# Designs tried in a protein design chat: VH-VL binders against Riboflavin kinase. Part 1

Every score and structure here is a prediction.

Target 1, 134 residues: Riboflavin kinase, of Devosia riboflavina (a0a087m355)
Amino acid sequence: MGIRLSGCVIHGDKRGRKLGFPTANLSIAPGVELPPDGVYSCIVWLPGQTTHHGATASVGNNPTFDDVKERRVEIYIHDFDGTLYGHELNICLLTRLRDMRRFSGLDDLTGQTERDVAQSRAMLAHHALTGLLP
Positions, changes and structure headers below are counted from each chain's first letter, unless a header gives other numbers; antibody chains are not in Kabat numbers.
F, E and O are the ipSAE of ESMFold2-Fast, ESMFold2 and OpenDDE, as the mean of both directions, binder to target and target to binder. V2 is 0.75 times the mean of E and O plus 0.25 times the DockQ between their complexes.
Where letters were taken out, [cut] stands.
The coordinates of atoms that the task and the answers printed are left out; those that the model quotes come from them. Centres of patches stay.

## First folded at step 4 (VH-VL)

Design ab01 (from r09 with heavy chain Y102W; framework fv_roledumab)
Fold by ESMFold2-Fast, scan of step 4:
Structure ab01 (fold): chain C 134 residues (1-134), chain A 120 residues (1-120), chain B 107 residues (1-107)
Amino acid sequence: as target 1 above (134 residues)
Amino acid sequence: QVQLVESGGGVVQPGRSLRLSCTASGFTFSSYGMHWVRQAPAKGLEWVATIWYDGSDKQYADSVKGRFTFSRDNSQDTLYLQLNSLRPEDTAVYYCAKGGSWYEHAFDIWGQGTMVTVSS
Amino acid sequence: AIRMTQSPSSFSASTGDRVTITCRASQGISNYVAWYQQKSGKAPKFLIYAASTLQSGVPSRFSGSGSGTDFTLTINSLQSEDFATYYCQQYDSYPYTFGQGTRVEIT
């Protein structure tokens, strides 16, 4: 079932908050092979929890912003508000929704992010997720 | 309404102890990291300690390591800061503060503070 | 520890003025800077995070900028309620550190 990764949450940048979709950046060990760049429907386990939360993940560079030079994993946890810095998250990437895309500006990025999150929610509703553990 | 209310300050002699409390309301307390920040009279802000949302990780300023202990009770929406071996240099208003969001460690909500005075 | 140095330490201003406060980190901290306003006898109030993102409810006359080591807080058209002490804070790494504060006084 899907692709499992774990990583320590490091500081997210301000772009996600401005879009209404705050993201956690995961520090993934350098030797770990990442899946193909793209946007994924995802589930995440918070530290110490056996229940999962729906999420939308991006793997790779965000080509709209010049401050992102290297591949990274960013997670938007659906309907979650809280503090996660310095904690390990376990995640499972379930469905690749689309390739990474260039954006003409912030409004274009915002519209696509809204669509990605909606699609992620829909895909998660179609998965048999009962009994999955971190 | 999001609110933090502090208590437990007072006047104490050097070498004594105090326990500060901070009661939270208006947000899901168990989801946020919490912080203590102090301010000596007529001085600036100094970070004291951070505790993660579940209490599993704690960080302390070097000036208080080994003397202060931070804890939280998520069932009571309450923070505690145990101040041991108090020194005159610990005289300050002590604020509790809430982490600003799940991906940032800025302090978005502050209590009104409680005064700790260490003097003879 | 990362040292945060504010300048000036204090200055006088009048309502309607544009004021700029500078904060310098002793090493690179990307954009992990917050700004706070503190009025005499009161708790600090959160203004800005990630160097330039305004907290919801903070008036638009406040703005922040900078990255790396040099950061600024600007108040465009100072209002009477803005006379206060302002602090920058880095949250790039522990221990978290604050600048020494900049006092904005009425002329």
Scores: ipSAE 0.012, ipTM 0.592, lowest interface PAE 7.8, mean pLDDT 82

Design ab02 (from r09 with heavy chain H105D, light chain S30D; framework fv_roledumab)
Fold by ESMFold2-Fast, scan of step 4:
Structure ab02 (fold): chain C 134 residues (1-134), chain A 120 residues (1-120), chain B 107 residues (1-107)
Amino acid sequence: as target 1 above (134 residues)
Amino acid sequence: QVQLVESGGGVVQPGRSLRLSCTASGFTFSSYGMHWVRQAPAKGLEWVATIWYDGSDKQYADSVKGRFTFSRDNSQDTLYLQLNSLRPEDTAVYYCAKGGSYYEDAFDIWGQGTMVTVSS
Amino acid sequence: AIRMTQSPSSFSASTGDRVTITCRASQGIDNYVAWYQQKSGKAPKFLIYAASTLQSGVPSRFSGSGSGTDFTLTINSLQSEDFATYYCQQYDSYPYTFGQGTRVEIT
């Protein structure tokens, strides 16, 4: 169950912090096949550790794409206020929540992010209860 | 109180122009995408155009591309729809609508509409 | 363009009836469907987004369901104020498209 990826955290999304959902951008090795564009519920952990954290990941282009030249993986780690810049992260994408969409409104983007995180939390709680988490 | 008020409709001959306005109040106008939807007499709803919160992207229905121009003034909380080269088929009530913060581009607030009649 | 087809185009109902309106998309649109109610001479009113989520303030007798291509709007125990035309709309991709509307008429 799930799609496993790893990569180094590069500087986080400045916009995400302003919206209350700071994200980490994941630098993934060239040639690694990414899943379809979309928003995913996922878990993250540091290499060699067994402690997992819930997260919400976006794969693909973001709506403010002037600086985006290739498909990206951005991760919002739930209830996390630390910094992971320069650390390597493992992620496991568990459930595809929705396709990537462009948003015509800034508040629409914020509201959709809140919906994505809520849905991700629900899926992760379900996985924990059913024993599907690693 | 969230409100949208349209104005600028009227009766014109084919080939002429009109400028519709929509004044917004009661919400942070600059944060929302805005839309125009029209409805011909005794017909259904037809999406006309969408403009992003900052004006950076505009989308138009194929039937109006090249003739209609959507714009917004975030400092005045006002939308404009410039209707050029009007055709009898453009006769409709034109509604201004707000995109939602949790609704993607679902249209959560609508104005009362303004009537555009193109006749000869 | 994504075509949205509603069924039926119109029907008669009585207060207290359960009413179901269907909406079919010509291609998969996940859950990016909204429903609107329009009374004669008035602007449309927002009812439902994301196929099944009720807008705040909309009576609980309204419900929506579906995903992919097939969607339904249900009104349990129809009230006198519910006689109106109902529209589905997809907002998955431009151009945004509406169904042709379903008129719910009294008796």
Scores: ipSAE 0.006, ipTM 0.554, lowest interface PAE 12.3, mean pLDDT 80

Design ab04 (from r09 with heavy chain G99E Y103W; framework fv_roledumab)
Fold by ESMFold2-Fast, scan of step 4:
Structure ab04 (fold): chain C 134 residues (1-134), chain A 120 residues (1-120), chain B 107 residues (1-107)
Amino acid sequence: as target 1 above (134 residues)
Amino acid sequence: QVQLVESGGGVVQPGRSLRLSCTASGFTFSSYGMHWVRQAPAKGLEWVATIWYDGSDKQYADSVKGRFTFSRDNSQDTLYLQLNSLRPEDTAVYYCAKEGSYWEHAFDIWGQGTMVTVSS
Amino acid sequence: AIRMTQSPSSFSASTGDRVTITCRASQGISNYVAWYQQKSGKAPKFLIYAASTLQSGVPSRFSGSGSGTDFTLTINSLQSEDFATYYCQQYDSYPYTFGQGTRVEIT
């Protein structure tokens, strides 16, 4: 457990903001080994800080127009309301919460997202995360 | 390169069957929900069906429910749409389409389409 | 099912024009609207999701707005490659539904 990734925040997903869970999209270098697609509990270090914040991450495919398949990492940072565009984030994916899933509608998506975030928070509360650095 | 390629279309009489296929490449097929969307000649787009990433749940438009069956083979990166009891109004180009990211359930990648013509 | 109604059904435009296409949902769908461009004989191309978020690689002259029931796609300074049919789509709930399309033709 504990997969370390870093990336520059590119334009955020406005849809997440409308659902009440704004996300940051990370530009991950080509060739970096990503874990299986899914939803993860995660910690993130904000620019210039050594303390971490809890987060919920989505790992999945990102469409490309060339021969290199690009996968995206989207992060919802718990209890954070600010802009990170253009900044580098360091993250650590800790626990895979679930596989990718289709939703029957907006209420189903919102409800599952709330459960994902709640589960992520609970998992992070049980981890011994003291002393971890970016 | 991310691609979806449909096949299996053709000309068929009313009441007959066809099986459409869609082969995916360039992304982790088993991680995404997939859709079929059709378009009758000179008409607009009509959503037909969806299948969950693992095949465990499916949804169909009322116009095709009970006649069409959606399936997927994640080991072969392939979708199938079984068209039964075809009617003239099923005549259309059939596209397979991929959902976007976890947050983006719109159709970010489309195939080129395969033509199904139902005529007597 | 949620009905999506576009207006106008078609119109003529010239290069350099500002084009506005509207889409109305029969019930509230928050911002779960996508826009697609389709050229004759081609598959649809993804333009916008979440009502206003531009897909990577789509020119900045395209923009979307709206929430709830009323949505708009705008093309600022129409280019020759923009003559096409445009569709809105709701992805709030099944069955997913599309607008009937708006055809943008050269005058």
Scores: ipSAE 0.014, ipTM 0.603, lowest interface PAE 7.7, mean pLDDT 82

Design ab05 (from l09 with heavy chain Y104W; framework fv_lacutamab)
Fold by ESMFold2-Fast, scan of step 4:
Structure ab05 (fold): chain C 134 residues (1-134), chain A 121 residues (1-121), chain B 107 residues (1-107)
Amino acid sequence: as target 1 above (134 residues)
Amino acid sequence: QIQLVQSGSELKKPGASVKVSCKASGYTFTEYAMQWVRQAPGQGLEWIGWINTYTGNPKYAEDFKGRFVFSLDTSVSTAYLQISSLKAEDTAVYFCARHDSYGWEYYMDVWGQGTTVTVSS
Amino acid sequence: DIQMTQSPSFLSASVGDRVTITCKASQGISSYVAWYQQKPGQPPKLLIYAASTLESGVPDRFSGSGSGTDYTLTISSLQAEDVAVYYCQQYDSYPLTFGGGTKVEIK
């Protein structure tokens, strides 16, 4: 069931916070195989916890100013308020909602983010998630 | 409302140093990286480098390594470009400009008005 | 370094004319190209990014197109306020590089 990843929350851009959807940027170990680029419904476990939280994840390439391209995983944890910097999260990507796309501005990004989160919530309500562990 | 305001023009002698400031307002300073671009009199645009305003890590184009140094004062939302051992060829308008650090958004959407640096006599 | 060759270097046209400016990269840049407008004594202003995406607040008479190595900025109906130098810029690879500029004037 799903694709399991873990990573330490690192500093990065805080773009989602401007839209009311703050995201945690995960540092994934080199060599770990990531799923295809896209937006996913997701669940996340906080450090030391066996209960999970609903989330919306984006997986995408983020090119550097070099030949090497970096893929990043960003998580919006539903109904969560707090700071997670420096903590390790375990996540499970469950349903791919859509392909990544470029945005024509902040309003376009905001509208799509709202739709993504709503769709993620709906998909998570469909899954039997009781008993899943980190 | 979103603005980058740069310090005033400078007239310097060869061998002196100059520090140009770029003060941001109307947005969260650390959510956008700051790029620096030079324009010599009557010439086009030339990219100097950028600094990540969240981590403080600078990246320079090869031709600008050594004498050009980026720095930040996040408490006042200001980025700085310092040029040491000034040469006549450093005479130019220096622009700061922000870019969104997310994904592939390395284009510059907001620019400072420019600071003219003249190196002579 | 990726070289951006911009043409023409200068053009003179009438109000209402369709104006096209081209930019050729020395290698493929996967549509990571932006276009800027610079008026005398002013900083550059972003018009287009990702080859064809119009920046918010920019008039819809401006458009961008292209792929691979060849990109074009079009002004569908030139206005007097469009007198400026236009620059393309690639952001595919470090260092970022600009075209040489195109000066647009009214006849």
Scores: ipSAE 0.006, ipTM 0.543, lowest interface PAE 10.8, mean pLDDT 83

Design ab07 (from r09 with heavy chain S31R, light chain A50D; framework fv_roledumab)
Fold by ESMFold2-Fast, scan of step 4:
Structure ab07 (fold): chain C 134 residues (1-134), chain A 120 residues (1-120), chain B 107 residues (1-107)
Amino acid sequence: as target 1 above (134 residues)
Amino acid sequence: QVQLVESGGGVVQPGRSLRLSCTASGFTFSRYGMHWVRQAPAKGLEWVATIWYDGSDKQYADSVKGRFTFSRDNSQDTLYLQLNSLRPEDTAVYYCAKGGSYYEHAFDIWGQGTMVTVSS
Amino acid sequence: AIRMTQSPSSFSASTGDRVTITCRASQGISNYVAWYQQKSGKAPKFLIYDASTLQSGVPSRFSGSGSGTDFTLTINSLQSEDFATYYCQQYDSYPYTFGQGTRVEIT
């Protein structure tokens, strides 16, 4: 069922928060293969929970403050706002919505993010998600 | 309305204990990290402790490690700070504070504070 | 621990003035800085996070800037309700630390 990943929430660039779409950056264990770069419809399980939440995930390259270039998974959890730093999240990437894209400005990025989230919500409504566990 | 209300402060002698409480309302308490910050008379702000949204991780300032214990009851939307082995230098107004969202450990909502006075 | 040093410790200004308060971290903290306003006898009020992002409801005359080690809070066209003590705080790492505060008095 989709692509299953888990990772610890770490600090990121926080650009999504300024657009009204705060994201959790996941630190994925070394050696775990990530799917192709892109934006995905996704479900996420918060620590200790068996109930999932809808989410929109991006997979791509992000530089770190250590000048180490690494691929990151960033998750916007739909209708959620809370403290997750240092906690493990379990996720399932379900449908690849689009390729990663460069944006000319914040308005363009915001508009595309709104469309991504709307598309993710629509895709999740069509999936048989009842009974899926972390 | 989003609110935090502290209680449990008072005047105690050195070596004694107090238990502070903070009741939260107007937000989903179980999803946010919570903090205690204190301020001694005529001094600045000093971070005391942080507790994560589920209580699984707690951090303390070096000045209070081993003496203070932070806990939370998510079913009652309540925080507790147990102050043991109190010292005169612990005299301060104690604020509970809410963390921002899951990318922030800035303190976006503060209680009114409760005064702890440690004197002989 | 990361030491946060504010400058100046206090000053007086007139309504309508543009005022700046500086905060310096003893090591690089990216943009993980918040600013608070505290009026006499009151709890602190959250103003800014991530060095430059205004909290909802904070007047637009407040702005923040900086990254790394040097950060600034600016109040454009100071109002009488702005006399207060202002604190910076880093949240890059534990222990979280505050600056010593800057008291702004409106003359």
Scores: ipSAE 0.000, ipTM 0.557, lowest interface PAE 13.4, mean pLDDT 82

Design kb02 (from k04 with light chain H31Y S32R; framework fv_roconkibart)
Fold by ESMFold2-Fast, scan of step 4:
Structure kb02 (fold): chain C 134 residues (1-134), chain A 121 residues (1-121), chain B 112 residues (1-112)
Amino acid sequence: as target 1 above (134 residues)
Amino acid sequence: QVQLVQSGAEVKKPGASVKVSCKASGYTFTGYYMNWMRQAPGQGLEWMGWINPDSGGTTYADKFQGRVTFTLDTSISTAYMELSRLRSDDTAVYYCARDLGGDYEGYFDYWGQGTLVTVSS
Amino acid sequence: DVVMTQSPLSLPVTLGQPASISCRSSQSLLYRSGYNYLHWYLQKPGQSPQLLIYLGSNRASGVPDRFSGSGSGTDFTLKISRVEAEDVGVYYCMQALQYPYTFGQGTKLEIK
């Protein structure tokens, strides 16, 4: 179950921080195939840890008022406040929540992000109850 | 040292088009959105839209939609604003400005020197 | 469109005295992130605008500490604790919460 990726955290545009959902922008190893564009419920292992943390990931262009040319992976780690720049994260994408979409403005983007995070939390809680988390 | 250097003043007739350039230096051109504003003589500031130099994506204020086009030449770190079907009320100083706001939060830390476009018959 | 209203439009001040400019928006600029998407600019005579304050209260790089921004939601204030000769110009507030971004009509600060 799930799609496993690893990548180093690089500097991003800090967009998620100012929306209240700080994201880590992941530089994925060369040649690694990315899953389909979309928003995913996700778990992450921080450096040196054996326990996982819940997360919400976006794969592909991260649509705001306009798109980025390159595909990327951005991850919001639930209930985590800190910096991980230069560190490698191991992640597992568990459930695809939705397709990427274009937003009409900041309100639309933030409202959808809140819904995505809420759905991700619910899916992860369900997986914990059913014993399906890795 | 961050600089935005714009092309020189233009005089145009009604119905013509004008293309203003904005050459960036001293920073990574693709790292920051570029916004365009104008200011009619003796009047306040008006926002026209932005271009993302990384993607080429644009957003235009509705007032200018269909008449304005933002483009890029990333090989020379230059952004362009072309305004067509000029009217006398398009007479203004046109500015480019870098968005420091971490993408599209809309605060502009460096501005070009301005380009006066005069539209007269 | 979000309408930005500044007061006063003309502000004569004596050197060394404080000055205050108000900015009111037609809708709340406080976002669920906790940030106010309200910025302040100064345009000195014959020059391009320069950023003074961003996201309500943060001073831009190189801006003296005599400048401060405050307020939340629909009511914002730019204060200069002691006016200097170099502060002459037109001050603009701007909202960046909704497209199109809109500016106030400007406040012209002059030395008496």
Scores: ipSAE 0.005, ipTM 0.567, lowest interface PAE 11.0, mean pLDDT 82

Design kb03 (from k04 with heavy chain G102D, light chain H31Y; framework fv_roconkibart)
Fold by ESMFold2-Fast, scan of step 4:
Structure kb03 (fold): chain C 134 residues (1-134), chain A 121 residues (1-121), chain B 112 residues (1-112)
Amino acid sequence: as target 1 above (134 residues)
Amino acid sequence: QVQLVQSGAEVKKPGASVKVSCKASGYTFTGYYMNWMRQAPGQGLEWMGWINPDSGGTTYADKFQGRVTFTLDTSISTAYMELSRLRSDDTAVYYCARDLGDDYEGYFDYWGQGTLVTVSS
Amino acid sequence: DVVMTQSPLSLPVTLGQPASISCRSSQSLLYSSGYNYLHWYLQKPGQSPQLLIYLGSNRASGVPDRFSGSGSGTDFTLKISRVEAEDVGVYYCMQALQYPYTFGQGTKLEIK
């Protein structure tokens, strides 16, 4: 699925980032239709760049300020070290890897995240992504 | 205001079971893991395990596995810790605590007031 | 199990003076995320423990700026810049990287 989204990086609940997979939480404009909940292979363009970076995205429910949940996009950018708060990112969701699921503990969560990232990397290596622009 | 209110002190004989309750208020009960700890008189803290109020999933420290059971009643935002086959060295104050941490970071921002369980013949 | 060792176990201090507590782990608590899964708690006499510092250096809500946490890997320090009477109690470090979560043996801070 070649779904193009843009959003401003906001401070989230910090889920997914403390286990070696820091995520950028995107504020998506009201009314934008998101794909089904799940984990996706993804590419991302950093501010002002025309080259893309590989990424792994999760689409699902996130807590709001008043404990009301709404859907949000979280992105782990492969091989990227840096802070992106307040910046706008352009992304393209490419392949849905799996459904969202709950975890029995840290080992289960990290093992699945490692598998997700590995699968995302493999999918991206087999796609014709050269020359794509934001 | 977040509160965790535990049941009152209990005195039990060796071989009995005890069930301690922890009633949560002031937040979405299913949004946070509930951990259980204990502290023998004059001694340090010991972690017993956690329960996920959203799924009912549990993790128990190996030392307590087979003797401890964590359960929930989500209709009244209450978690329970049942410890069976009590021994005198189970005499301790038992605490419930909310895990503020995401991704299982295990930091506890609110604790119940504690429940003293005395195991004596 | 990850063994947590605190030093000193008894810390007499004069009001207004600084205090420092060390915590060492038997293995690194630094995860690949860059976070140290080391937290500090204070238990005042007759009370439940309260969270002071989480993930090595982050001050919990409502905790005075007199308290700070530092360190990485296996060596961590809790500092109090100016000890107040209300700071009396037992301080515990805790690791949350591996199950079971384990606590240090505690450091009793006393006013002398």
Scores: ipSAE 0.005, ipTM 0.553, lowest interface PAE 10.2, mean pLDDT 83

Design lb01 (from l02 with heavy chain S31D S106D; framework fv_lacutamab)
Fold by ESMFold2-Fast, scan of step 4:
Structure lb01 (fold): chain C 134 residues (1-134), chain A 124 residues (1-124), chain B 107 residues (1-107)
Amino acid sequence: as target 1 above (134 residues)
Amino acid sequence: QIQLVQSGSELKKPGASVKVSCKASGYTFTDYAMQWVRQAPGQGLEWIGWINTYTGNPKYAEDFKGRFVFSLDTSVSTAYLQISSLKAEDTAVYFCAREGYSSGWDYYYGMDVWGQGTTVTVSS
Amino acid sequence: DIQMTQSPSFLSASVGDRVTITCKASQDISSYVAWYQQKPGQPPKLLIYAASTLQSGVPDRFSGSGSGTDYTLTISSLQAEDVAVYYCQQLNSYPLTFGGGTKVEIK
């Protein structure tokens, strides 16, 4: 099930921690096909682990600048605090929650992020995810 | 301390080339894009372009394509702007500035750290 | 290209005055706007990003507001050290464009 991706965590925009949702930016190799742009409920395997963690992912080609040809996967790992710089993560995108949006300001962005994470948590609680491997 | 330090002023003749450096310190160089902005004497700010410091991919405003080239040396956290075939109208202060990357959940923070500027004067 | 029209180009006000600078985009920029302060001989300094978010270390007398095409920078009580040229910038689409600047002086 789901869409499986892997990539190296790059030092991301450190601003993310100010929103209460610290995110990891995942560098996906050139030539790997990304799913449609959007926000996804997903699971992630931390380095060396066979157990997964719930997460919420944003997949896009830079929704703020339409003419920038950069592939962005940004992941918020639920209930995780730490750094994963330089590590390769395996993820599985499970449910597309919504299309990408442009936001009217930080309050709009923060409110939507809260709704996305809540929806992601609810979706993951209803899936049978036991035994899935990276 | 987070800072960007640029190379010194340059006086060049028309047709020459110049290479301006911008050395970053106090942060992870590849976490932020490097933007380039110029300011002609007595004039406002004009955006030249940006370079993704992680991928090395540049983006230029149309008026600056061809003669203006961005490059990086990530081993020393330095970005460069090279201008070839210099013209009198290239006389300006050239600034580098960093900006965080954007995503569906990140909002653009603007350019929060700037170099001190490099004056390039083109005269015969 | 998105054109940023900034007004006024010049203003002179007294210490303690409320000052507003406006910036009008030629099309909707979805609050992707930043404001900068530039003093003579210095690089610009970021004041506001995301239309209304105050940059760390910037005094709270500075504030930003607006949406769509119309944005404002407000200085609630002008101080002597606020003498500078102020610029807006849209971040919505390439090329990124700046307003023409507003020179603020003290009477």
Scores: ipSAE 0.022, ipTM 0.612, lowest interface PAE 4.9, mean pLDDT 83

Design lb08 (from l02 with heavy chain S31D G104D; framework fv_lacutamab)
Fold by ESMFold2-Fast, scan of step 4:
Structure lb08 (fold): chain C 134 residues (1-134), chain A 124 residues (1-124), chain B 107 residues (1-107)
Amino acid sequence: as target 1 above (134 residues)
Amino acid sequence: QIQLVQSGSELKKPGASVKVSCKASGYTFTDYAMQWVRQAPGQGLEWIGWINTYTGNPKYAEDFKGRFVFSLDTSVSTAYLQISSLKAEDTAVYFCAREGYSSDWSYYYGMDVWGQGTTVTVSS
Amino acid sequence: DIQMTQSPSFLSASVGDRVTITCKASQDISSYVAWYQQKPGQPPKLLIYAASTLQSGVPDRFSGSGSGTDYTLTISSLQAEDVAVYYCQQLNSYPLTFGGGTKVEIK
């Protein structure tokens, strides 16, 4: 069931602020197998917790500081306010919602993100997620 | 509407310092990273580095570490490049440019808006 | 660092000609490449990002293609206003690096 990942939250570009969906960027170690690039419904365990939060994740390749490419996951954690920089998160990617795509502008990007989050919430509400641990 | 305006040309002696400004208007300053690019007379483009305008975290190309320092004043939507201990080899046009929006949630940057450039001449 | 090698460094062509500029990366950059146009005395202008995505407002005679290590900028029908130096840039890893440029002139 799903793809289990862990990663350290790193400082990212806060571009997602304009969408109303602040995100956490996870640095995923080189060599860890990721599913295809895309947008996923997922769950996340906050540091020290055994209960999960719903989330929406974007999986893609991002540049690194050095010339070694590290794959990163961006996560919008549903119903969460707080800071997680420097903490390790455990996540489970559950359902692939769509392929990555290009946008014609900010309004197009915002509208799609709203649809992604709504779809992710609906998927999570209709799946049996009881008993899952970090 | 969207514009980056840089400070005027500078003539400096070797060993001096210079501070170039880049003022943004027409967009939310902290939603885009600011990149710095150098072009020596008759030469191509050379990437110096970038600064995250929301966090203030800079990244520099190796050749520019030490003497080159990025800073921000977010209250006036302005980015700065300071070069210390100037050398004749620093003579160039210095550009600031914002990173445009990218596809989806991944970081696929392109510099869609550029300042007009600031010429820095270092001579004895 | 990823090295970006552009060819040719110079070309002279006639109005209406198809012009091709090539950029080769020293390693796979996964289509994270941008192309810029710079006219004398002006800053560069973004033409294409993500290898093939045309920037808004750029004429459709400009196109980009490629994957892996090999990328191409094409001008399908060269116009007098296209006289400029063209640069590729890889966006895959830091430091971001530019090609050496291609100067395009009209005959």
Scores: ipSAE 0.018, ipTM 0.573, lowest interface PAE 5.6, mean pLDDT 82

